# VH-VL binders against q0atu2, part 343

Target 1, 119 residues: q0atu2
Amino acid sequence: MLDKKARIRTSREYRNVFEKGKRLSGRFLIIYYVENALDNNRFGFITNKKIGMAVIRNRIKRQLRAIVREYQGQVKNKHDIVLVARAGIGKSSFEGMEKDYIAIMKKAGLFARNANKID
Below, E stands for the ipSAE of ESMFold2; O stands for the ipSAE of OpenDDE; V2 stands for 0.75 times the mean of E and O plus 0.25 times the DockQ between their complexes.

## First folded at step 17 (VH-VL)

Design tj1 (framework fv_dusigitumab)
Fold by ESMFold2-Fast, scan of step 17:
Structure tj1 (fold): chain C 119 residues (1-119), chain A 121 residues (1-121), chain B 111 residues (1-111)
Amino acid sequence: as target 1 above (119 residues)
Amino acid sequence: QVQLVQSGAEVKKPGASVKVSCKASGYTFTGYDINWVRQATGQGLEWMGWINPYAGETGYAQKFQGRVTMTRNTSISTAYMELSSLRSEDTAVYYCARDYDYYETSYFDYWGQGTTVTVSS
Amino acid sequence: QSVLTQPPSVSAAPGQKVTISCSGSSSNIGDTYVSWYQQLPGTAPKLLIYDNNRRPSGIPDRFSGSKSGTSATLGITGLQTGDEADYYCGTWDDTPSAWYVFGGGTKLTVL
């Protein structure tokens, strides 16, 4: 869903965000985030085994990527952001995850002023 | 800083229910899932389930499904684990533990001191 | 019955090295990261190792972890009397549903 350059790809890069970043939790999502030295934002997505079976984890990961893609233009530039699915997310609707994401990003101050949905 | 404080020891008769509390302090209570783990005397650790204190959603180990209920009260940063239809085999120390997500997994970074539950006739 | 297999006991003299194994399967250790917990007599467990080989703040480097295939290993060097405890490995499994599985525990005795 996202350009190659907009993805966090290596385990080393993920661990850097967990170790250096700030943590904010929502209802079904946690974000870890840190400013990067690049010219763009990068996103990572984690659905660990506590979420459920592989089919559920894969669905959640696809839906989160779609949500991030839709709102990527509203995110303040030069951040590495990892989305971690929380226990129980499999019971949430797509709309519920979307609302949770927006709320967390606003709380973190990561959405630009007057943020709008990207088409 | 981070602390989980559990309720005191309980003695129950077979067939009764017990409700153990776990009061969190030193962090944002709704920001971390809480797991419950028990340990019978001289035995190993046994996972019972989790609660997401923000959403109120729960997941239970198959062995305890139908007998366990996990709840929370966010206004007092307290999680609860209620186990019903008690048997002598339920005699154990019950722990709450905070779930910490790191990379591709999670683990229990802080534990309550434990609550001893004795089921005896 | 524990899902992860550990030796029930291990012993060594002060100053020596000890190794505790933890054997699982492809649905747990083979496909995710392992944590280790130390339980001193009469106390709650304490996180000792996470992410296979990482130490929380305050855990000395005498404690180390590793993972190979479906097995994990906890190593303790420079054994001290205060290391007498039960040690548990733990990880998530998604078979048949998501659950956290512990090893059976290993009692370490410092002779």
Scores: ipSAE 0.871, ipTM 0.934, lowest interface PAE 0.7, mean pLDDT 92

Design tj10 (framework fv_dusigitumab)
Fold by ESMFold2-Fast, scan of step 17:
Parts: sequence; C-alpha cells; structure tokens
Structure tj10 (fold): chain C 119 residues (1-119), chain A 121 residues (1-121), chain B 111 residues (1-111)
Amino acid sequence: as target 1 above (119 residues)
Amino acid sequence: QVQLVQSGAEVKKPGASVKVSCKASGYTFTGYDINWVRQATGQGLEWMGWINPYAGETGYAQKFQGRVTMTRNTSISTAYMELSSLRSEDTAVYYCARDYDYYETSYFDYWGQGTTVTVSS
Amino acid sequence: QSVLTQPPSVSAAPGQKVTISCSGSSSNIGDTYVSWYQQLPGTAPKLLIYDNNRRPSGIPDRFSGSKSGTSATLGITGLQTGDEADYYCGTWDDSTSAWYVFGGGTKLTVL
C-alpha cells in the first residue's frame, strides 16, 4: 500500500488533477497528471462502475496500487497522477497492466527511459 | 472539433443483420471508449454496450448479448456495431457516443448524428 | 419502464423556471455521479450536465444540476422556446451487471 503522504485523498484534489492536468491514454489505463507544489508525488486510483462489478473493481485497484508502488522510484518528483482504469481492464493480466503503465508513463515523460523494477 | 460521423440509413428484413459504422475525427481515436445507444421511434435512450478501441475489448448489455458485436478499425478511426437476428422491435435510431472518464464516473460528451435502421417485411 | 424514473412531461411559459427530477436507487444515483443530456427534435443527444452539477463549455448557467440521496434534479431558469426538447438523466449501474442506464426522458414544452 502506498504511504498516506503519496496518495490523493479528497474529491477536491482529484477534480483539480482532472481539470488542470494533462490526459494520456494507454490500452487499459488513462492517466491525468499535473505538477504539484509539494516535495513528493501523489497517486490516485479510479475504477468506476463501467469497469465491472465491485469484486472486479477492487481487484484492479489493488493490482494498480501494487504496480505503482513497484515503480514509484522511477517517477519524476512533484507530480499528482491519477490512474483511471479503462473499460476492458478486467480481462487484462497483471503483466499486461504493468506493461501498459510503464509505456504510458514513459510516453508522458514521467518515467526514466530505462525504468527497471524495484527489487 | 471532435466529430463522430455515422453511416447512412438501412432497411432490413426480419432475421437479417445490420452493421453501422462510426468514424471519429478531431481526437486520438484509441484514447476514448465508444458506446452504442439506440432509440426506438418516440421512445427513450437504451444503452447497448461499449468498445475500448485501443485494446479491442467489448462489453454488452445483457439484453443484446449474443446478437450484438462491436469492433473497430484503428487505421481508419472507425467503430462498428453489428446487430443480428433483426426483429421489428429493433427499428430505431442507433447512436455512437464518445465516453469521457471524469473523476469517479464516465459520460458521453460527443455523439454521432445517428443511423436509422428500419426492420420491416 | 426505465431504472431511472423521470416525469414524462413538464411545461412552462418563456422566462419561467422548471425542474426535472430523476429518481434511482443505491446501485446507481446513490452510489455514483449523474449526467444530463438534451435532445432537440430530430437531433442527437447533447451533454448538458456532468458530475451531478457541472456544465461543459458552451452550456449557459440557466442550466443547473443537483443530487440528493438517490435522486437528481435538472433546473432550467429563464426558459426559451429553444429549450423545447427531451431531457434524459444517465449514470452507471452495477445491480446485476455493469451498464449505463438512462431515465425514461422528460419532454419539455415551452408554451
């Protein structure tokens, strides 16, 4: 689980990222991202009802948190980043979501070009 | 200048299939899901399903499961909805609509002009 | 009928105010955010309100939305003849499967 300080917590903070941030889409993920005035990154996770029933949404959210945690050391500092699960993500493998996350973060310029897993 | 342009009107006999197209322009086609919604004459809006044009994954309303197929061709930014085993009750205007994710939901921010499908013998 | 209940029609004179209700349940309006769509005669629907109460660019502030519990309301002030249309609420539902549900629609007559 990500540290409390690294999480977007309030609806107001989420809406700020959606309204002021840039949008970039991957196969199963959309990110909205904006530079913040803090000393750290913050992540938000959205699995809306379009994704499926609660059991699927909860699994996806857990898996996305695990992926973000694994690669958090590769992310450029001082950003608020919201991950939105896309329709069909429930049919993806964990590895598929991980690859999509890496690809979209690199395309956004938020990731090191030679990103590696945290050991 | 987002635009969704649909194919023209179709007249079909009961038991036939119809395939409606929806050509997107003015945005990155693979970046937004596409939903299909129909409306019988004088009736309300009825959701049919979605396609994720990047992944190719689909989800359908239970009522249409087994009769509807949604596909896309990314090289021409076009989504398709095919409905088989047509009945007179399928006479409707069929719309494609772009799905926009905002905070904890999504909604349809741009719509195609509609395609009238008439099923009669 | 529809999973979301709307009055079938409402009417008022130019310059007046109307409200259109949309009643759902805990599996839809009670648990997520509502959008409203305007459909002028012979045209495709157009997004009017999203996130319960937000307007897309180009939608005048005469249109407003609100939500309380399992119900949502669309408000229109300063009615104009060009507001004659069908109005639909819509949201996602997960009671039996994940699907998008529309209200039955409300025909607004400005007379």
Scores: ipSAE 0.863, ipTM 0.931, lowest interface PAE 0.7, mean pLDDT 92

Design tj11 (framework fv_dusigitumab)
Fold by ESMFold2-Fast, scan of step 17:
Structure tj11 (fold): chain C 119 residues (1-119), chain A 121 residues (1-121), chain B 111 residues (1-111)
Amino acid sequence: as target 1 above (119 residues)
Amino acid sequence: QVQLVQSGAEVKKPGASVKVSCKASGYTFTGYDINWVRQATGQGLEWMGWINPYAGETGYAQKFQGRVTMTRNTSISTAYMELSSLRSEDTAVYYCARDYDYYETSYFDYWGQGTTVTVSS
Amino acid sequence: QSVLTQPPSVSAAPGQKVTISCSGSSSNIGDTYVSWYQQLPGTAPKLLIYDNNRRPSGIPDRFSGSKSGTSATLGITGLQTGDEADYYCGTWDDSGSAWYVFGGGTKLTVL
């Protein structure tokens, strides 16, 4: 499970990322992202009603959290990142969502190289 | 600037099919979902369905399930909506609209000009 | 079937104010955010309000939105003849199949 300090919690913080952040789209995911003034990354997850009924939205949100947790060590520090599920994501496999996430994060330049530069 | 340009008016016989196009420009076509909405003369707006132009996935309103097909051609940034087995009550203006995700919802931020489809009885 | 309820018409004089209500249920307005669309005669709808109360670029501040419980309200102050249009609320609903629902529309006449 993601640490509480690694989660975007308030509606004001979410809207800040949507308003000030950059947008990048994948097949089933959109990310909005902005640098923060903290010493850690924070993630938000949005599965709105167009995705489907609550049971589908809850499953997608759990799977996205698991993917983010798995790859959190590769994400460049000091970013607020919101993942938004796109229409049709419920038809994707777990592996499909994972591949989409990796591709988007690489394209955004948010994945660090093997050498984590902490300077 | 963002623009959605739809195909011209159609007149069809009952039982025929119609295919309306929606050409996008001014943004990355695959980056935003497209919705289709219709409006009968003097009536309100009625949602028909969505297409994700990147993945090719679709979702349709129950009322149109089995009669509607939404497709796209990414090489020409164009979405299509085909409605089959036309009836007189399908006479309407058909709109495409771009879906914008913001916080905990989405909405239609840009609309095509509309395509009038008339089904003669 | 989920449907949002609006008054069919409202009217007021230039310079006055008007409010348009939109009533829904717990599966739509009660559980997500509302948008409003303006449709001028003979034209396509245009986004007027999103996220209950936010204006897109180019929409003047005399247009406002609010939400309480399962209802939303569009407010228009300083009415102009160019505001004569149909106004629609809209949002997503997840009862049964997920779908976008519109209000029945309100015709605003500026006399």
Scores: ipSAE 0.871, ipTM 0.933, lowest interface PAE 0.6, mean pLDDT 92

Design tj12 (framework fv_dusigitumab; at its last look DockQ between E and O 0.79; V2 from the best seeds 0.77)
Fold by ESMFold2-Fast, scan of step 17:
Structure tj12 (fold): chain C 119 residues (1-119), chain A 121 residues (1-121), chain B 111 residues (1-111)
Amino acid sequence: as target 1 above (119 residues)
Amino acid sequence: QVQLVQSGAEVKKPGASVKVSCKASGYTFTGYDINWVRQATGQGLEWMGWINPYAGETGYAQKFQGRVTMTRNTSISTAYMELSSLRSEDTAVYYCARDYDYYETSYFDYWGQGTTVTVSS
Amino acid sequence: QSVLTQPPSVSAAPGQKVTISCSGSSSNIGDTYVSWYQQLPGTAPKLLIYDNNRRPSGIPDRFSGSKSGTSATLGITGLQTGDEADYYCGTWDDSPNAWYVFGGGTKLTVL
């Protein structure tokens, strides 16, 4: 799980990212992102009812948090980033979601060039 | 400048199939899911299903499962909805609509002009 | 079938206020956010309200939304003849795959 200070927690904070942020879409993920004044990153996760039933939404949310946590050290500091699951994400594998995340973050200019290198 | 432009009216006989197109412009086509909604004469709006044009994945309302197929052609930014085994009850205006995610939900922010499909003998 | 219940019609005079209700359940309105769509005669629906109470660019502040429990309400003040239309609420419902549900629609007549 991400540290409390690295999480977007309130509806007001989420709406701020949606209203003022940039939007980028991947295959199964959308990110909304905006620079913040906190000097640390904060992440939010949205899985709405179009994804499927609660069991599926909760699984996807857990998997996305795990992916974000794994790559948090590669993310440029000072950003609020909200991940939104797209229709059909329930059919994606964990690796598929991970690759989608890396691709989107690189395209947004939020990732280091070598974020996909395990070594 | 976001537009969804649909194909023209169709008249079909019972048992036939119809394929309606929805051409997107003014935005990145693959970046937004497309939903299909129909409306029978004098009736309300009825959701049919969605397509994720990036992934190619689809989801259909149970009522249409087995009769509807949603596809897209990314090279021409066009979504399609094909309905088979047409009945008189399928006489309706068919709409495509763009799905916009905002906070804890999504909604249909832009709609095509509609395609009238008449099923008659 | 309409999962969300709306009155079939409402009417009021020009300049007056009208409210349109939309009643659902804990699996839809009670657990997520509602949108409203306006359909003028012979036209496609247009997004009027999203996120229970927010207006897209170009929608005048005469239109407002609210939600309490499992019900949502659309408010229209300063009624104009150009507001004559069908109004639909809509939201996502719990389902195995996905299901967007609309209200049955309310015909607004400005008398």
Scores: ipSAE 0.867, ipTM 0.931, lowest interface PAE 0.7, mean pLDDT 92
Fold by ESMFold2, look of step 18:
Structure tj12 (fold): chain C 119 residues (1-119), chain A 121 residues (1-121), chain B 111 residues (1-111)
Amino acid sequence: as target 1 above (119 residues)
Amino acid sequence: QVQLVQSGAEVKKPGASVKVSCKASGYTFTGYDINWVRQATGQGLEWMGWINPYAGETGYAQKFQGRVTMTRNTSISTAYMELSSLRSEDTAVYYCARDYDYYETSYFDYWGQGTTVTVSS
Amino acid sequence: QSVLTQPPSVSAAPGQKVTISCSGSSSNIGDTYVSWYQQLPGTAPKLLIYDNNRRPSGIPDRFSGSKSGTSATLGITGLQTGDEADYYCGTWDDSPNAWYVFGGGTKLTVL
């Protein structure tokens, strides 16, 4: 689980990212992201009912959290970043979600120049 | 400006099929799901299903399973809905709509103009 | 019978206000967020309210929304003749498969 400080916690915080942030879409993921006024990043994870039943949605959230934890050392600081599961994500492998995340984060310019050294 | 422009009206006989197109412009087509909704004359809205145009994955309402096929051609930013084994009850206006994610839900923020499909002998 | 229940019609004079109810269940309104759509005669539906009570750009603030428990309400004040339309609530439902559901629609007449 991400540290308490690195989590988007309230619905107001989530909605701020959707309202103020930029949106980029991949095959099975969407990210919304915006600069924050903190010294750190915060991550949020969203599924909705069209993804599947609750057990499937919860599994997908756990997988996305694991992906974010794996790469968080490569992410530029001071951003609120929300990962949204797209319709059809239940058909993806973990590796597919991971590749999707990496591609989106690169397109957003959110990986630090020397992030692999921190990884 | 986001637009969804649908193909023209169709008249079909029972047992035939129909394929309605929905051409998107003003946004990145693969970045948003497309939903299909129909409405018989004087009746309410009835959801049919969604397509993720990037992945090509679909989800159909149970009522239409086995009769509906949703596809797309990303090179021309166009989604398609094909309904087979048509019957008189399928006479309706068919709409495509863009699915916009917001927090823990989504909603249809832009709609096509509708395509009238009439099924009669 | 619709999964989401709306009154079939409402009416009021210009300048007055009306509310339109939308009753659902724990598998939809009780566990998610409601949208409202306006359909003017002979036209496609148009998004009116999302996230229970938010207005997209271009929707005047005389249209409002709220949610309580398994029910949602659309409020319209300062009624105008141009508000004559069908109004639909909508949301996702996950029983037994994930699907989008609309209310049966409410015809608003401004007399």
Scores: ipSAE 0.801, ipTM 0.914, lowest interface PAE 1.0, mean pLDDT 91
Fold by OpenDDE, look of step 18:
Structure tj12 (fold): chain C 119 residues (1-119), chain A 121 residues (1-121), chain B 111 residues (1-111)
Amino acid sequence: as target 1 above (119 residues)
Amino acid sequence: QVQLVQSGAEVKKPGASVKVSCKASGYTFTGYDINWVRQATGQGLEWMGWINPYAGETGYAQKFQGRVTMTRNTSISTAYMELSSLRSEDTAVYYCARDYDYYETSYFDYWGQGTTVTVSS
Amino acid sequence: QSVLTQPPSVSAAPGQKVTISCSGSSSNIGDTYVSWYQQLPGTAPKLLIYDNNRRPSGIPDRFSGSKSGTSATLGITGLQTGDEADYYCGTWDDSPNAWYVFGGGTKLTVL
């Protein structure tokens, strides 16, 4: 579970990321990311009904939070990052999601260079 | 500028197949899902399914399961919808539409011009 | 026939206000966001409203959307002849296989 300070929680915070941030898409994930004025990163998670039933959406959200938490220490600081789950993610394995997350975060240049676990 | 340009009108016989194309431009093709929606003459809109152009994952409406195939060619930013075992009831205008994921929902923000498919004996 | 229910037609004179209702259920409108699409005669649908009440760029503020419970409403003020069109509500339904559903459409006639 991510700390409260590491979470995007308000609609205003989400809108700020969507409106001012950069957008990158992967196979299963779309990320919106923007620099913040904090000393820490904040993450948001979006699972819409396109993914499937609430049970599936909640599962995916939990899995994405787990992935983000695992790599949290390797992400460059001072970013608000929103993960939007794409349709089809419900059929993906956890490893597949993780792979996609790593790939898209690398493409975004959001990982620190010394992130050994990412390779 | 985002554009979806569809292939021309088709006339088919019952039992045949039709493949409609939708060429996207003005944005990253693989970054947005494509939906297909049809509209019979004088009737409402009917959702058929979606495709994720990144790897080709699809989701079809139950009504069209086993009869519709959605594909894409990323090299030319083109999505395809093939409908087989055509019936007279399949006579309609077929639209492709870009799916924009935003917050807890998605909506179709850009549409192709439509492709008329006529199924007649 | 359609999962979402709309009145088949509405009409008003130029300058007037019209409302178009869209009735659904807890599995769709009741638990998600509604979009509205305008379809001018002989043309493809166009996004008019998203997220219940938000307007895309280029859509005038004469168009508004709202949602309450399992119903959504499209409002058009200052009706113009160019508003004569078919209007569709749409949203995602909560099912094992997620599917998008449209209303039956409403034909708006400007008198």
Scores: ipSAE 0.730, ipTM 0.919, lowest interface PAE 0.9, mean pLDDT 94
ESMFold2 (binder alone), look of step 18: mean pLDDT 93; pTM 0.952

Design tj13 (framework fv_dusigitumab)
Fold by ESMFold2-Fast, scan of step 17:
Order: structure tokens, then C-alpha cells, then sequence
Structure tj13 (fold): chain C 119 residues (1-119), chain A 121 residues (1-121), chain B 111 residues (1-111)
């Protein structure tokens, strides 16, 4: 689980990332991201109703949080990053979501060059 | 900048199939899901389904399940919607629309001009 | 019937104000955000409002949106003849399966 200090908490903060941030898409994930004025990164997670029923949305959200936690140490500091699940993500494996996350974060330039898995 | 350009009008007989195209330009085609919506003459908007053009995954409205197929060709930034076993009730304007995710929902920010499909004997 | 209920028509004179309601349930409007689309005669729909109350670039501030409980409202002030159109609310629903639901549409006549 991510520490509460590393989470985007309010609707206003989420909307700020959507409005001021950059958008980059992967196969099953979209990220919106912007530099923040804090000493740490913050993450948000969105699984809207187009993804499926609540049980599917809740599973995806838990899996995305686990992936972000695993790779937390690789992310360049001082960013607010929102992960948005795309249509069809419910058909992806955990490993598929993990690979998509890594690919999109590298493409965004948000992973440190020589970073390793936190585990 | 962003444009969705659909194929021209079609006239089909009952029992035939129709395949409507939607060519995207002005943005990264694989970066946004595409939805299909139809509108029968004098009627409201009816959602048909979505395609994720990156992954190739699709989802269809229950009413059209088994008759609709959505595909794409990423090399030409084009999405397709094929409706089979056509009935007179399928006479409608068919729209493609780009799906934009914002906060806890998504909506259709750009629409194609529509393709009129007439099913008559 | 439409899953989201709108009045079939509304009318007012130029310069007046109208409101268009959109009533849903806990599985749609009650649990997510609403968009509004304007369809001028003979044209494709156009996004007018998103996230309950936000305007895309180019939409004038005389168009506004709000949400309360399981209902949403579109407000139009300073009515112009060019506002004659069909107006649709729309949102995602996950009952019985995930799908995008539209209201039945409201025909606005500016007399």
C-alpha cells in the first residue's frame, strides 16, 4: 500500500493534474503527470465505469497501486502522476499491466536512468 | 486539428452487412478509445460500443452483441464498425467519437460527421 | 424508454433563460459525472459540458451545468436563435454491464 503522503487525495488536486499535466497513453493505461512543489511524488488512480463493474474496478485499482508501490524508488522525484485505466484493462494480466506501466513511465522520462525494482 | 472523417452513405437490403469507416487525424490514433453511436431518424442517440485501438480490445452494447464487430487498422489511423443481419430498424446515422478520460469519467470530445445507412428492400 | 430522462422539449424567447433537466439513478448520475452534447439540425453532436459543470474551449459561459443527487441540469442564459438544437445528457453506467447512456434528448425552440 502507498503511504498516504504519496497519494493524491482531493478532487481539486486530481483535476489540477488533468488540466496542467501532460498526457501519455499505453495499451491499457494513460498517465497524466505534472511536476509538483513538494519533496515527494504523489500518485492517483482512476478506474471509471467504462472499465466494468465495481468488483473489476476495485481489483484493477488494487493491482495498479501494488505495481506503483513496487517501482516507487525508480520514479523521478517531485511529480504528481495520475494513472487512468483504459477500456479493456480488465482483460489484461497483472504482468501485462506491470509491463505497460514500465513502458509508459520510461517513455514519459519519469524513470531514473539506472533505476532497479524496489524489490 | 483533430478530425474524424467517416465513409459515405450506404443503402443496403435486409439481411446484408454494412462496414463504416472512421479515419482519424490530428492526434495519436492509438492514444484514445473510439466509441460508436447511432441515431435513427427523429430518435435519440444510442451507444453501440467502444474499441481501444492500441490493445485491439472491444466492448459492445448488449443489444448489438453478436451483430456488431469493431476493428481498427493502426497503419492508416482508421476504425471500423461492421453491423450484420441488417433490419429496417437499423436505418440510422452512425457516428464515431473520440473518448477523452477526465477525472472519474470519460466523454466524447470529437465526433465524426456521421454515415447514413438506409436499410430498404 | 431512455435510461436518463429529459423533457422532450423546452421553448423560450431570445434573451431568456432555460434549464434542461436530466434524471438518472444511483448506477449512473448518482455515482459519476455528467456530460452534455448539443446537436444542431443536420449536424453531428458537439461536446458542450463535461465533468458536470466544465466547458470545453470555445463554449461560451452562458452555458452552465450542475448536478444534485441523481439529476443533472443544463442552463442556458441569453438565448440566441442559433441555440435551437437537440440537447443530450450522457454518462457511464455499470448496470447491468458497462455502457454509455444518453438522455432521450430535449428539443430547444427559440421563438
Amino acid sequence: as target 1 above (119 residues)
Amino acid sequence: QVQLVQSGAEVKKPGASVKVSCKASGYTFTGYDINWVRQATGQGLEWMGWINPYAGETGYAQKFQGRVTMTRNTSISTAYMELSSLRSEDTAVYYCARDYDYYETSYFDYWGQGTTVTVSS
Amino acid sequence: QSVLTQPPSVSAAPGQKVTISCSGSSSNIGDTYVSWYQQLPGTAPKLLIYDNNRRPSGIPDRFSGSKSGTSATLGITGLQTGDEADYYCGTWDDSPDAWYVFGGGTKLTVL
Scores: ipSAE 0.874, ipTM 0.934, lowest interface PAE 0.6, mean pLDDT 92

Design tj14 (framework fv_dusigitumab)
Fold by ESMFold2-Fast, scan of step 17:
Structure tj14 (fold): chain C 119 residues (1-119), chain A 121 residues (1-121), chain B 111 residues (1-111)
Amino acid sequence: as target 1 above (119 residues)
Amino acid sequence: QVQLVQSGAEVKKPGASVKVSCKASGYTFTGYDINWVRQATGQGLEWMGWINPYAGETGYAQKFQGRVTMTRNTSISTAYMELSSLRSEDTAVYYCARDYDYYETSYFDYWGQGTTVTVSS
Amino acid sequence: QSVLTQPPSVSAAPGQKVTISCSGSSSNIGDTYVSWYQQLPGTAPKLLIYDNNRRPSGIPDRFSGSKSGTSATLGITGLQTGDEADYYCGTWDDSPEAWYVFGGGTKLTVL
């Protein structure tokens, strides 16, 4: 579960990211992203009806939140990022969605290049 | 700018198959899903299905399940819709349309010019 | 038959205002956002309204949209002869029959 402050909550905030943000597409995911004026990142998740029925949409949304939470420490700070599920995502494995997310975030330049190394 | 250009008119006999093409230009082809919509003469619009051209995954309306196949060739930015076991009721104009995601929905922001398919003896 | 219900025709004189209704259910219009498409005679449909009430670039503000409950409305003010067309509402539906559904279309005649 992502902390409340790390979630995009309102329709107005979502529409702001769609209107001002950059768009980048992956195999099963699209991200819209824009820098924010906050001290932290915020994430939004969209699973519209074109991807399938409510059971599928709810499962995908939970899985995407889990992926984002796992990798949130690698995301460059001060961004609003909306993940949009693409047509066909319901046929992807969890690992497939995870790999797609990592690839998109790296391509967008939103992942840190190096992990912190401790002596 | 953004354009979808479809193949030319087809005349087919009942029982045949038809394959319509839709060539995209002016944008990253794999970045947007493609929908297929048909319209019989003097009738309304009817959704047939979508294809995700990046992943290759498809979804079809129940009415066309088992008769329709949607594919794409990313090297030439072209989507295809093949309809088999044609009947006279399949006589229609067939459109491809680009799917644009915005907030909690998506819609068809650019359409091909249409391909007329006539099924007759 | 169409899943979304529109009147088959509407007519008005130049300069007047018309509204076109689109009635659905809780599984479509009641639960998601509506788009409107204009189809001029002999041409492909063109996106006119999205997200219930938003216009793409190039669409004049004479065209507007709204949604209330399970129904959507397209409004056209300052009617012009070039507005003669078929108008379709469209939206996603999570029924198994078809995922995207259109209204039956409304033919607008300008006298």
Scores: ipSAE 0.869, ipTM 0.931, lowest interface PAE 0.7, mean pLDDT 92

Design tj15 (framework fv_dusigitumab)
Fold by ESMFold2-Fast, scan of step 17:
Structure tj15 (fold): chain C 119 residues (1-119), chain A 121 residues (1-121), chain B 111 residues (1-111)
Amino acid sequence: as target 1 above (119 residues)
Amino acid sequence: QVQLVQSGAEVKKPGASVKVSCKASGYTFTGYDINWVRQATGQGLEWMGWINPYAGETGYAQKFQGRVTMTRNTSISTAYMELSSLRSEDTAVYYCARDYDYYETSYFDYWGQGTTVTVSS
Amino acid sequence: QSVLTQPPSVSAAPGQKVTISCSGSSSNIGDTYVSWYQQLPGTAPKLLIYDNNRRPSGIPDRFSGSKSGTSATLGITGLQTGDEADYYCGTWDDSPGAWYVFGGGTKLTVL
């Protein structure tokens, strides 16, 4: 799981990212992202009811947090990033979600240059 | 300019199938889920299901499961909804709508103009 | 099955104010956000309100939304004849499975 300082926690901060941020879509993930003033990255995670029942939504959230934690050191500093699960994500494998995340972050230019070369 | 343009009106006999198209323009087609909603004459809006046009995954309302199939063709930015074993109560206007995720929900920010399907003997 | 309840009709004169209620349950309005759609006669629905109380660009501030518990309310002030339409609330529900539910619709007549 991510450190407290690396998590978007309030509804106001989430809405700020949706309103001011850029949107980029992947196969099962959407990211909304914006530069922040806090000198560190913060991540948010959304699995709304269209994804499925609570058991499915909770599993997806756990898996996405694990993926983000694995790659957090490779993300460009000073960004608030919200991951939104898309319809059908419950049918994806963990590896599939991980690959989708990496592809989206590279396309957004949010991975450090050397990290983009290595993974 | 975001636009969803649907195919024209259809008249079908009971037991037939109908396939309605929804052509998207003005945005990245694979980037937004598409929902299908119908409205019988003088009645309210009824949700039918969704398709994720990137992944090809679908979800259907229980009432339509087994009779509805949602597909897409990404090369022409078009979503399809096919309803089989048509009954008179399927007479309705069928809409496609773009799904927009905002905070902890999603909603339908752009709608097609609707396709009238009439099922008559 | 979960259904959102709206009054079938509401009416008022030009310049007046109306409110339209939308009643749900803990599996829908009680734990997620509500949208409202306006359907003018013979047209497709149009998004009017999202996130309980937010307006898309182009929607005038005389349209407002609110939510309390398991119910939502659409408010319209300064009524105009062009507001004659059917109004629908809508949200996601996970009670029987994941599905989008609409209210039954409210026909607004501006006399």
Scores: ipSAE 0.865, ipTM 0.933, lowest interface PAE 0.6, mean pLDDT 92

